VH-VL binders against Large ribosomal subunit protein uL10m (mRpL10). Designs and how they scored, part 125

Target 1, 224 residues: Large ribosomal subunit protein uL10m (mRpL10), of Drosophila melanogaster (Fruit fly) (q9vpl3)
Amino acid sequence: RGKINIQRPKAPHYERARVVAVTQPKYPELPKAKSCFKTRAERTQQQQENPYNEIIAREVRNWLDHSRLVAFFHLSSITADDIFRVRVQLHKQNLHLKSYGSKIIEQAVKNTRYEAIVPLFHSNHCIVFSPDPEKTAALLRIVRRVPQMVLLGGIVEETMLSRNQLVAYAQMPGLHAVQAQLVQTLSQAPGHLIQQLQAHQNSFVQVLDVHAKNQMNEETPKST

## First folded at step 7 (VH-VL)

Design e63 (from y85 with light chain V53Y; framework fv_anetumab)
Fold by ESMFold2-Fast, scan of step 7:
Structure e63 (fold): chain C 224 residues (1-224), chain A 119 residues (1-119), chain B 111 residues (1-111)
Amino acid sequence: as target 1 above (224 residues)
Amino acid sequence: QVELVQSGAEVKKPGESLKISCKGSGYSFTDYWIGWVRQAPGKGLEWMGIIYPGDSDTRYSPSFQGQVTISADKSISTAYLQWSSLKASDTAMYYCATSFYDWGEFDYWGQGTLVTVSS
Amino acid sequence: DIALTQPASVSGSPGQSITISCTGTSSDVGGYNYVSWYQQHPGKAPKLMIYDYSNRPSGVSNRFSGSKSGNTASLTISGLQAEDEADYYCSSYDSSSTPYVFGGGTKLTVL
């Protein structure tokens, strides 16, 4: 290794620090049980003393503000080459895979309506952003072949959706008005009525499945 | 009704140029990779390369890098395989096939284009 | 040269089961679950039978199944029928040559 720098260390340039943070190998975040309350004050002070964290938190806020689709994933161990291949495939569909530390995400969403997402990032995670919510179906199609990425939930048109709600949204890509209405209805529903709305959603999906199967049968008719 | 329709059989002499085509229909042409697969007479399948028509990102097998050019025209939903100078050893059936993933399976195949190169 | 190794031929009788092997290295079959199997009848284009080493596309008979152990993937055909007589090719993603490679093919004879 090089000599230890005992003088004032130079903070990384913004662009270099950003590239390092984005391309660095992922490490698991420590669970709360391994964190000590003694270190909360130190952690808060260190966050305030690290200008890099605020710069990247602003980047996260910009992604959230300019994305109509945000999907959250748990990420298991994966090689740099494999995740790069997934990133390229996603990028072709205008889907942008990003990885940020939990404290940076907490800092980015603190005092916003998205503060509720913080618990999703206590383990290894990644986030996919897109300005196009119609790409939700393409996103799920790509991720189904990446077992290391497990969908946790997302945000569509500023509305928090569970995993099942996001999957249901993806199954209706050709019906913008219906999708928007469904999202609004689900976001305003009391928790005890969500099951009833899910039943209506599933019934509608069945109609779409029948239509899709009829179109598919016309596309590939059976030969005698 | 996903369909890949390839151009007709070709008979050429060594040294001639050739461009064969594969027209996609019934799917989003710019959202799928199109690959080219060669099969010499009585031989097995050989992967040549793939192209993503949406941005023309193209990848070749090391065996075919510099031997052929793969291209696509998204305005007419057509992919191409091209030789600047044919050899007798290029005699083969050429298939185009589509895949959603550049690491995955080919789920739809064209009917094939037979290319015969002889003096 | 072919990177993935398959037997040149396999034979079976109607109603029996056969297995075709596909052997590679840790950079292809051993390292990834992206193994596919294709069926090709004489004069026809290949048809996808198995993807991701063990999954069947819609319309493929449940008599066809795939498995993988270490560097070897296998295609098993149960209840052999005359219509199964064809050439079978495996394929895999290959990280070392990036990106993709076929096996040499196996001729299945039924009778």
Scores: ipSAE 0.573, ipTM 0.793, lowest interface PAE 1.7, mean pLDDT 79

Design e64 (from y85 with light chain N55Q; framework fv_anetumab)
Fold by ESMFold2-Fast, scan of step 7:
Structure e64 (fold): chain C 224 residues (1-224), chain A 119 residues (1-119), chain B 111 residues (1-111)
Amino acid sequence: as target 1 above (224 residues)
Amino acid sequence: QVELVQSGAEVKKPGESLKISCKGSGYSFTDYWIGWVRQAPGKGLEWMGIIYPGDSDTRYSPSFQGQVTISADKSISTAYLQWSSLKASDTAMYYCATSFYDWGEFDYWGQGTLVTVSS
Amino acid sequence: DIALTQPASVSGSPGQSITISCTGTSSDVGGYNYVSWYQQHPGKAPKLMIYDVSQRPSGVSNRFSGSKSGNTASLTISGLQAEDEADYYCSSYDSSSTPYVFGGGTKLTVL
């Protein structure tokens, strides 16, 4: 530590009481309803009791419960201009890109059937919601051009799908094929599906490294 | 199959108005952008602008902003390129083409509409 | 100047390989992997040959390949054939202006 503590600057002790006495503001008694002053204790209590996280967690639960398509992405550093372009194209396809803090997501899904997704949000992340599961193909086509967004998995018709299952779902023609896929997916043990999602997340970290290397090596052709 | 069919060749005088068309079929018309590309005789390709028929979001090249109007009619899957007052310098082949992205490649092209403006 | 820079002409003999360059800036070719190449025969509409720098649409010969280094993208045509004689245009996304820009075009002559 240095001679001067930035957090608590040292002053001659004998002069403090005098300075405080001279500079102390005189405050007349104000009507309670018209008081412009808040004590430090009142401000601290208001900040501690701020239900911001609870309000936003309820919004997240509402999105999860009422969206027929939810896709989870790892998000690398991206410029505001680039992410805005992605948001515009997604919105045209009725796809809604949302970013929420990890603590808010944990609070939203705690004690729900989706609590197992919490580890997916340990790093930078974003979520795409849609009322229309037929838009999964459009979503993947858009994200294919955004290397900063890496698909981790998703939820379709309240059924949790791995990345590979979501990709397969996107390629299925028509409503009847989609229903057949969901029947097969519903037969999976939840523990096995969670393990697949975690394995794919680890594989995506490796894919991200390879993709970053491929982008640095501009001579290397881009692979599908 | 995806097909873009453009209107026939036009011969006009300077000062006249003109509206040419591009009809799409075989795909979801409202889910793809339609761009217009100009090619003057013996010259290269020049991007004019694009429209998203689903919401009529339209973007122009600075060179063509205010010179032309791009529009679309979802009910008949047709996009349009329009001039209020033609000039001899508007003589060119005009292509329409589809793209899934406003920043991306043109997958499918129309056959082109030749516009000749002479006195 | 918004247009991407291409050589006006290139030439080759049947069976040889040729390369066409497309040079831009960090706001277009250098900044993104959204480079496309189009082939145009006289009197016909352009045809997409390459997208996303190096990807080939179905039905396009594997003799056509694309690459990029810094601010320059390249189209390479191997095993050159008479039917390859055409005009070739590059294009890219442009983040500094309108979202799309074309190169000036390159006339390929075979023999």
Scores: ipSAE 0.554, ipTM 0.783, lowest interface PAE 1.8, mean pLDDT 80

Design e65 (from y85 with light chain Y93W; framework fv_anetumab)
Fold by ESMFold2-Fast, scan of step 7:
Structure e65 (fold): chain C 224 residues (1-224), chain A 119 residues (1-119), chain B 111 residues (1-111)
Amino acid sequence: as target 1 above (224 residues)
Amino acid sequence: QVELVQSGAEVKKPGESLKISCKGSGYSFTDYWIGWVRQAPGKGLEWMGIIYPGDSDTRYSPSFQGQVTISADKSISTAYLQWSSLKASDTAMYYCATSFYDWGEFDYWGQGTLVTVSS
Amino acid sequence: DIALTQPASVSGSPGQSITISCTGTSSDVGGYNYVSWYQQHPGKAPKLMIYDVSNRPSGVSNRFSGSKSGNTASLTISGLQAEDEADYYCSSWDSSSTPYVFGGGTKLTVL
C-alpha cells in the first residue's frame, strides 16, 4: 500500500486559505508576554462565574449520585468510529460512557465526598456510569478489547475500588449479598486507594511512552 | 448449561431459497451476540456476520453483505441464516456460535449444519 | 477475501514446543488486542483456545499461550501431546471490516 489517498482532498480557495493562515492561533513560547494572558485570578474568577459550567457540573454530580457503578479510565487517542462502536456495546448493557473536561469534573466534585477523584482527571480520561453494578463484568469484557481505554479504578455501591479490586468484583456471582461482601472485603486493603489509582494511571502513561519511543526507535542514551 | 442446537443437513439445487436455524438454551439469549461462520469443504473458517437478538443489531462481513440475511426470533431463542437464491459455491458447513466475551470470540458453538448445493 | 497469514503446516514431536504465527496489518492484528485462536479436530466444531491475544478460557490447558509483537500474533503449544494434532485458526478484529477476519489455518501434525 502507498501513503496516498485515491481521492484528492479538497483544497480551500486561495483567498480563503490566506485568511485561515492569518487567523490561526500561534502558541506563545514566552509566558511573560504582556497583554497576551489574563492573570490566574481572572481566569479562576471566569471559570467560577460561568453558569454553563455549573449546569454541566450539576449533570456530573447527578450521574455520580445516581449510579451504583462508576468506572474511571485513561483515554488515549481513539477514532470516532472506534469510540462509537464501544458506546453502542456499552449502551446495550445499560453502561453510559461520558467524557467531561477536567475543570468541569473538579467543579462538580469540589466540597463533596467525591473530591478525592480529582487527581485521576489530570490526564485524558473518560467515565462509565451504570445504575446496575452487576454489569461490571460486561463493562470489563467490552473495554479490555479497547487498548486506548485503560481502567484506573471505580466506585461500586459508594465504595472506592482499585483496578484489581474492580476486576475481582467482576468475577463474582450475580447475588447482591455476595457482591456487597466482596466489596467490603476488598475495600479493607491497606493504603490510600486514590493514591493507588493515580499510581496505576502514571504507570500506564510511562508504559505507553516507552512503547511509543521504542516503536519510533527514539531510545535516549541511558544515564545514571 | 449453554447449548446451541442447529437444524439438520440440507440438500438443495441452485436458485432455491433456504433458511437454517440455531436455537440457544441455558443462557440469556437476548444479552449476547450470536454469529455465523462458514467452512467450505476442505477449506478454512470464514466469518459471515453477527446479530444481537435484544435489538436485532446485525453486522456482516463485507464478503457476505447482500449475499445472506441473518435474523433472530427472541421469543423462541433462535437465530437464522437465510439465502434467497443458493449457488453451488454456497456448499459448506455452517456454524452458529455465541460468546460471553463480546461480539466475535466464540466460546460456545453449535454442531454445524451441512448445506450441499448441486444440480 | 482477506485472510490473516498463517503457515499451512507445522509439525513437532511429543514433549516439544511449537509456535504458529498469524500475520496481519496495523488495521487488524497490529492495531487491536482482539486476537483469538481456535482449535478444530476433523469433523468437529472449532474450540476457542485463546482470546484477547493471551487470555485462556476456562478449561483450556496452560500449555497453550498467546502473544503478539507488532503485526504478528503467535500461538505457542508447550509439552506437545498427540491430541493437539488439529487445525489451528487465528482471528482478529479488522477496522476495514465489521468486525472480524480469520487466518487461513495451520495443520499441526504430531510426529
Scores: ipSAE 0.006, ipTM 0.476, lowest interface PAE 9.4, mean pLDDT 76

Design e66 (from y85 with light chain Y93F; framework fv_anetumab)
Fold by ESMFold2-Fast, scan of step 7:
Structure e66 (fold): chain C 224 residues (1-224), chain A 119 residues (1-119), chain B 111 residues (1-111)
Amino acid sequence: as target 1 above (224 residues)
Amino acid sequence: QVELVQSGAEVKKPGESLKISCKGSGYSFTDYWIGWVRQAPGKGLEWMGIIYPGDSDTRYSPSFQGQVTISADKSISTAYLQWSSLKASDTAMYYCATSFYDWGEFDYWGQGTLVTVSS
Amino acid sequence: DIALTQPASVSGSPGQSITISCTGTSSDVGGYNYVSWYQQHPGKAPKLMIYDVSNRPSGVSNRFSGSKSGNTASLTISGLQAEDEADYYCSSFDSSSTPYVFGGGTKLTVL
C-alpha cells in the first residue's frame, strides 16, 4: 500500500516515461524492430539531456577515478540517524558512503569499462568508495553491524569482484592478494560476474521481503 | 480513470463485413499504443496487432496481416478492428488493450466484444 | 499461432508456492527481456501481473514474481490464495516473425 501508482492516468506523460526508463533493464544491443516504436525511445532521449544529472554523473566519475576500492550494497529501510552514524564510522576509516540514482550511474559509466554495473542498481542501493583497498576488512567489519546493508560485490584496482571474492580479498595480505583476485576475476566472463551479482541482489530482496512480512505479522498480534 | 469501452456483441453470417470499436478515455489517446487480442471459445490469447493513434503506425501479427484492418480515429479517441469478409473461424472474444509500458505489454483492457459467425 | 510453451495445468494448496514456466527460443524469451505475464479469471479480461521479466505493475501483490534463465521465463506465486485460481499466460517480444507472441496458457487450481 502507498506504493507509487505508475499506472495513474492523471500523472504527467513525462513522469510515466521517467518511471519506465528507470525500471527498464539495460540491453547490450537494442533490437532493430524496437527502434520502430516511438514512445520509449523518444522519452529516453529527453531524460538523458537533464543537465543536473550530468553534474552529478561527473561527481560519480571523479569518485571512480580516485578510488581503488568500490563496494556495492543493497540498502533496506534505515533511519536518517542510523545511516548518518554509519557514514561517520566509515569516514573515520577513509570510506565514503554515497547513494546515486540508477540513471545517474548509467550516465557516469557510459562508454567506460564499468558500464556493466548498471543493472545492479535497479533497486535500493548504496556505494562505498575509498582510495585505500587495505580498508576492505574495516569496511566489512563496520557493515556487519548494519543488517540493512548487504554486500553485492565491488571493484578493487579497477577489477570487478563478486561478493565471495571481495570477502576473500578482505582476509588476505597486501599486493599478493590483489594479484590473486585479478587473475581469478579475469578468468570469468563479464556476463557471469554480473549475473552472479544480480542473482545475489534479487535473492536477497526476496528474502528481505519475506522476513519483513514475517516480522510485521509477528509484532502485530503482540500489540493487542 | 483509464477506461476502454468496446462495442456490443455481434452475430454475423460468413461473407459479411464487420467493424468493432474500442473507445479510450481518461488518458492521452494519441500517446500510447492500443492493440487487439483474440480469444477463440475455450482457447488461449492470440496477439493480433497494435496501432499508435498519433500517426496511425500499425503492426500486425503475420497470422492476421491481410485478414483484418486496424485503424483509429483520434478526434473521437476510438480504435477499430475491421473484417471485409467474415469466416466461421473468426468466432471469438476480441479484446482491445492499451499499454503505458509500451511495446505490447497491456496494462488496461476493454471488457471484450463477442463476435459469433454462423450460417 | 502459439509460440511459447507452458504446462497445461499446475496445482497447489493455500499457503504454498508454485512456479509456471514459459519456454521459447533465442529469438523471443532467450534473446530479450520483454516477457510479461497475464492472469485471467473465467469470463473476464486478462490482467497484467508482470512486465519486462520481473517488474510488477502498481496494485499487483508482491506474492507474484518473475524471472528468466536462458530460453525459459518463470512466474512464481508465493502464499497461494483461493483468488489466485485462474489461467495464466506468458507473452514475449519475438524478433523472428511477430512483434509479440503468447504462450498456450496454464490453468492454476488451488485446492
Scores: ipSAE 0.000, ipTM 0.394, lowest interface PAE 15.4, mean pLDDT 74

Design e67 (from y85 with light chain S95Y; framework fv_anetumab)
Fold by ESMFold2-Fast, scan of step 7:
Structure e67 (fold): chain C 224 residues (1-224), chain A 119 residues (1-119), chain B 111 residues (1-111)
Amino acid sequence: as target 1 above (224 residues)
Amino acid sequence: QVELVQSGAEVKKPGESLKISCKGSGYSFTDYWIGWVRQAPGKGLEWMGIIYPGDSDTRYSPSFQGQVTISADKSISTAYLQWSSLKASDTAMYYCATSFYDWGEFDYWGQGTLVTVSS
Amino acid sequence: DIALTQPASVSGSPGQSITISCTGTSSDVGGYNYVSWYQQHPGKAPKLMIYDVSNRPSGVSNRFSGSKSGNTASLTISGLQAEDEADYYCSSYDYSSTPYVFGGGTKLTVL
């Protein structure tokens, strides 16, 4: 069966000409130049404190305080549909994928025990929260199939762990007493953990930057 | 210690239904994905699908979606592979396998179940 | 379907080194470091030899090593021994189809 012929004319394209008043036959002397240039400090002060940011920062603090598992990821470009599918998979395991701006994260963790994580979030990122640390293995199982998410490290039972330490923790599922002892052992030098997390983030960012530059400089193969 | 034990060999006729099993022991059955791999006589390995027994989340290969059903009963630590109507082309060795790596592949395999479908 | 290309056969002599290739696309072998290798002796279930391109499970001889360049992964067996004679399969995660995919398999003959 054919359908009734419905042909709509295309909407007209409007040309918005800039209206220039021709009231001055030639340029007058400009009034004494007023510098609109602001110092960095002055520009920062002109940015009104956004009350919405404080509300979201409190949400982040609540997630950090009430989660026994927090994992930090670098996030590459991913479609909305693909990230939604990842969120659904994670939610089935009581894992909550959240994305916050770096300034909100900085505001949330400033003057808290988590302040050391701020450098991890200067690039595109996301965080996974869970009240259940036994879900670490499930988290890594799901995320390994999402190449756009790269594990940077995490917090388990309030202890900061590097990527390798978090992976090691995940390899001991169902052994909570052994996992607790492992976390204690891995946390023997907190200064080294922070350095390892920062080094890993810097190394990964540098690899991505070099890779992106190399991709941009690639020669297109000649077709024959 | 860690063991996957599969059900015995089956001989069936085309059109019959079949359900084969894979029982896991020595590990936390509900915390790891368990998968099914087919190997037709004289051919290579074919990935069929996987299931997470903790919540029955199941993923199928496009070639096997709608042709088989994968399920699990966590109360008895057993995974299943089921056909509603067998075909001669289903004749193959069927393996179940699981992995203890978060980022790894199938480290532990069952012994295999030979399914023969002939008229 | 078999999405990864392997040579049907490869041969070597005891003590020699051999390499088996596994070629895919940028959406599987080239896109991820999730390449694994399995060894299968006649009548037995496969055994994981390599995972994540180059990592060995506990109990696997250091004579087995894995590598990857672009869309091609390679399994190298050094100091070849008679017991290495088996079928070898590569496997990779495929983001575009979600599931893992196997190569067609390579029969290794020793001597």
Scores: ipSAE 0.006, ipTM 0.479, lowest interface PAE 10.8, mean pLDDT 76

Design e68 (from y85 with light chain S95W; framework fv_anetumab)
Fold by ESMFold2-Fast, scan of step 7:
Structure e68 (fold): chain C 224 residues (1-224), chain A 119 residues (1-119), chain B 111 residues (1-111)
Amino acid sequence: as target 1 above (224 residues)
Amino acid sequence: QVELVQSGAEVKKPGESLKISCKGSGYSFTDYWIGWVRQAPGKGLEWMGIIYPGDSDTRYSPSFQGQVTISADKSISTAYLQWSSLKASDTAMYYCATSFYDWGEFDYWGQGTLVTVSS
Amino acid sequence: DIALTQPASVSGSPGQSITISCTGTSSDVGGYNYVSWYQQHPGKAPKLMIYDVSNRPSGVSNRFSGSKSGNTASLTISGLQAEDEADYYCSSYDWSSTPYVFGGGTKLTVL
C-alpha cells in the first residue's frame, strides 16, 4: 500500500471520531424502575438540541449540498476490515462512504426536499457521496460485489431516484454520449414519420385489396 | 480509445538491473489502477501487483513483494516494473493492464514485453 | 501460493457447448462477486471475457456466459467455433491474504 496523495481526497480522522461518537448508545437502560421517565418527545428534543448532533447534522447537510451523487444502502453485518476495504476502493473513485445515526439523518434532512428518505434509515444503513454523478456506474459495480450492501435508492443532480432508476442511470453512456443520442433521436423524427406514413399507406392498400377480393369472390353470404 | 503500449523485448544477464515501461493513452491515467501480470514460458498467468498512479498507492502479490518495484510517472502517463538484480527465473512475458473501477479485473491489456535472462 | 482450481483441459465439437469450472474458497470465489474470465490465444495478451461473475464487456459474444454456485464459478461457451480454441483463466479477488489470484488455466480444444 502506498501513501495517499494530497491530490486525492481522503476521509479526515476527525470525521471518523464523530461517526463513532454518534453511533454510541446515548440512553442506557435504567438499572431500576424510576418513578419519572422522559417522554419520547423529551428524548427527541434532547437529541435535536444536542450541540454535537447539530454539528454532525450540519456536516451531513454539507455533504448533501455539495454532492451531485448520493446513494443509500442497507448494511448487513460486515467486518470493520471489509468495510474499510470497500471505503478505500470507493475513495479512489471520489466516492465517500459515510455512516450516520438515524436521528442525525432525520435532523439533517428535516425541512428539506430530501425528508422523504428518512424511512430508509430505520435499519442499519450507510450513504455514499460524490461530487461526480458519472461515478454512479463505478459505485454500483464496486458495491454489487459486496452482498452485505443493498442499494435502496439515491439522489442524482438533486433528484430522488429509486433503485431501478439509479441502476438505469448508471447504464447510460457518459453525459456527452447521452446528449448525442438524444440529438440523433430527435434528428431522425422526419424519417420515423415517413415510416409511419408508409405503414398507414400499406394498411389502406390492404383495405382496398380486401374490397377487390370480395368483389371477385362475390358478396358476403347470408347467415341462415 | 484506451491503449497500453509496452517497451520492447529485453535480453539480460543474471545480476543486471532492468526497468520496463507501459504507457497509457486514451483515458485518465491517474484515475485507474494499472497492474503487471507475469507469464513464464508455457505457464499460466501470475498477478504481480498494481499501482494507482494518482497517489502511487501500490499493492503487491506476496510472492513478488520485495522482488520487483512498481512505479508510475503521471507526467508522461507511464507505469514501470523494475528489478534491481535479475535472475534466470525472471524469464517471462510481462503484461501491463488497466483495471477500471476496481483493481480486481483487467479491462485493457498491453501487448506484452518479453524478458529473457540467460548467461 | 495456490491458484484457483480449473481442469487442465476441456474439449468440444463445433456447435456444442462446454463448461469450464473454477473452484476457490469462501474468501475468494465464494465470498464476493469478483470472478472474471480471460481468453488467451497463443502469443497474444489475455482478453477479458467475463467480469463480476456473469457480465460481458462490450464486444464479447453472447455465446460466453458466466455463473457461480457457492465456491465454484463456471464459464459456459455455447455454439463452439474454431476461434474459441484458446486457454481460459479464471480470476478472483481474495479479500483475506492476497488481493488477486488466477486459476491454473484450462486449454480448450475444438475438435
Scores: ipSAE 0.031, ipTM 0.528, lowest interface PAE 6.4, mean pLDDT 76

Design e69 (from y85 with light chain P99Y; framework fv_anetumab)
Fold by ESMFold2-Fast, scan of step 7:
Structure e69 (fold): chain C 224 residues (1-224), chain A 119 residues (1-119), chain B 111 residues (1-111)
Amino acid sequence: as target 1 above (224 residues)
Amino acid sequence: QVELVQSGAEVKKPGESLKISCKGSGYSFTDYWIGWVRQAPGKGLEWMGIIYPGDSDTRYSPSFQGQVTISADKSISTAYLQWSSLKASDTAMYYCATSFYDWGEFDYWGQGTLVTVSS
Amino acid sequence: DIALTQPASVSGSPGQSITISCTGTSSDVGGYNYVSWYQQHPGKAPKLMIYDVSNRPSGVSNRFSGSKSGNTASLTISGLQAEDEADYYCSSYDSSSTYYVFGGGTKLTVL
């Protein structure tokens, strides 16, 4: 049919509505039932300061403090069986998939350098933690098979990385190989220690930036 | 250099047992999946199964479940494909492969092992 | 056999571009971005040419590109050369059987 709302009550004509408004009686001062209820702001504040939330927030801080790799994902609808398979694959690589409410994450990272991650968690989300940053490549290979999990970014060795930077990091030679190259560079001439370290760091950062930009460009449709 | 080296060609009679090998080198053997792929003479590729050597988690294609056994020995970086009783229909080239991208997208392949089963 | 559908053969001349299709269902090619392509020369092991629909491994010529639309994935080879003459196989994850499946293979002839 599609005419369900035709039976909706009609508003009075403009002239009639104006007359009704002018003649509306003024009510005397009386207690309002709403004054007996907590305000929306008070309810929100009370939920954020709940002892249970503080305990879980402390758990999140412990994961952040003890993990050298943290990856943030948007999570679309996924079956329990499918997420279980993902958790099994991640566990084999010492990768731990966790899900926390946005309020708890905000409380956990409040007044820390990680506070910038809060906007990532306004919708459905999950986080993967690991003590081993070399597992970033394994993480991305596993998650690549799960279209419901969309990488938003991460933290590697306490450094915030965008999605493209994290992907670039995963494509590099193993972390230990990069560290070995740095050590070898430094050992060639102790007198040039600072200059060699800065040159290697700049080269490393530039490679990550270029690779990240290349990945981003590949995913961007061509302009008309 | 990543390398997978397979055992030599085999000629067997129906009913005989067989175990072929695939030795990995140049990478962390226990951290990546190894798969077995079959190619019958003049035919296409068939996925048989995969194993994660780190914990011996094994997955078989439905066509090969119960027909073969896939195993791995961490101490010698070697994966195996085994038949308890060969059939003439098992005549094929068998490839092992490993995946650094994903457990089903094989980026490094062995040279292949030809298995011939005939009277 | 639940093999993906590929044309048995395709041919082209040097310098031309050709496309090989790989058609499946919503439970394999259409449902996931886990399509790969392999090149096999006679008597040789297969070589991975494309993974995750459109990504190239290191050492694979940029003349090879992959794409997907709905239930059909495609491998495109531009600037055909004699050494491209080989059999090409597509492969995809299949959620209904929880394993990978190969296409039937396509013989590319460079005339």
Scores: ipSAE 0.007, ipTM 0.466, lowest interface PAE 10.8, mean pLDDT 75

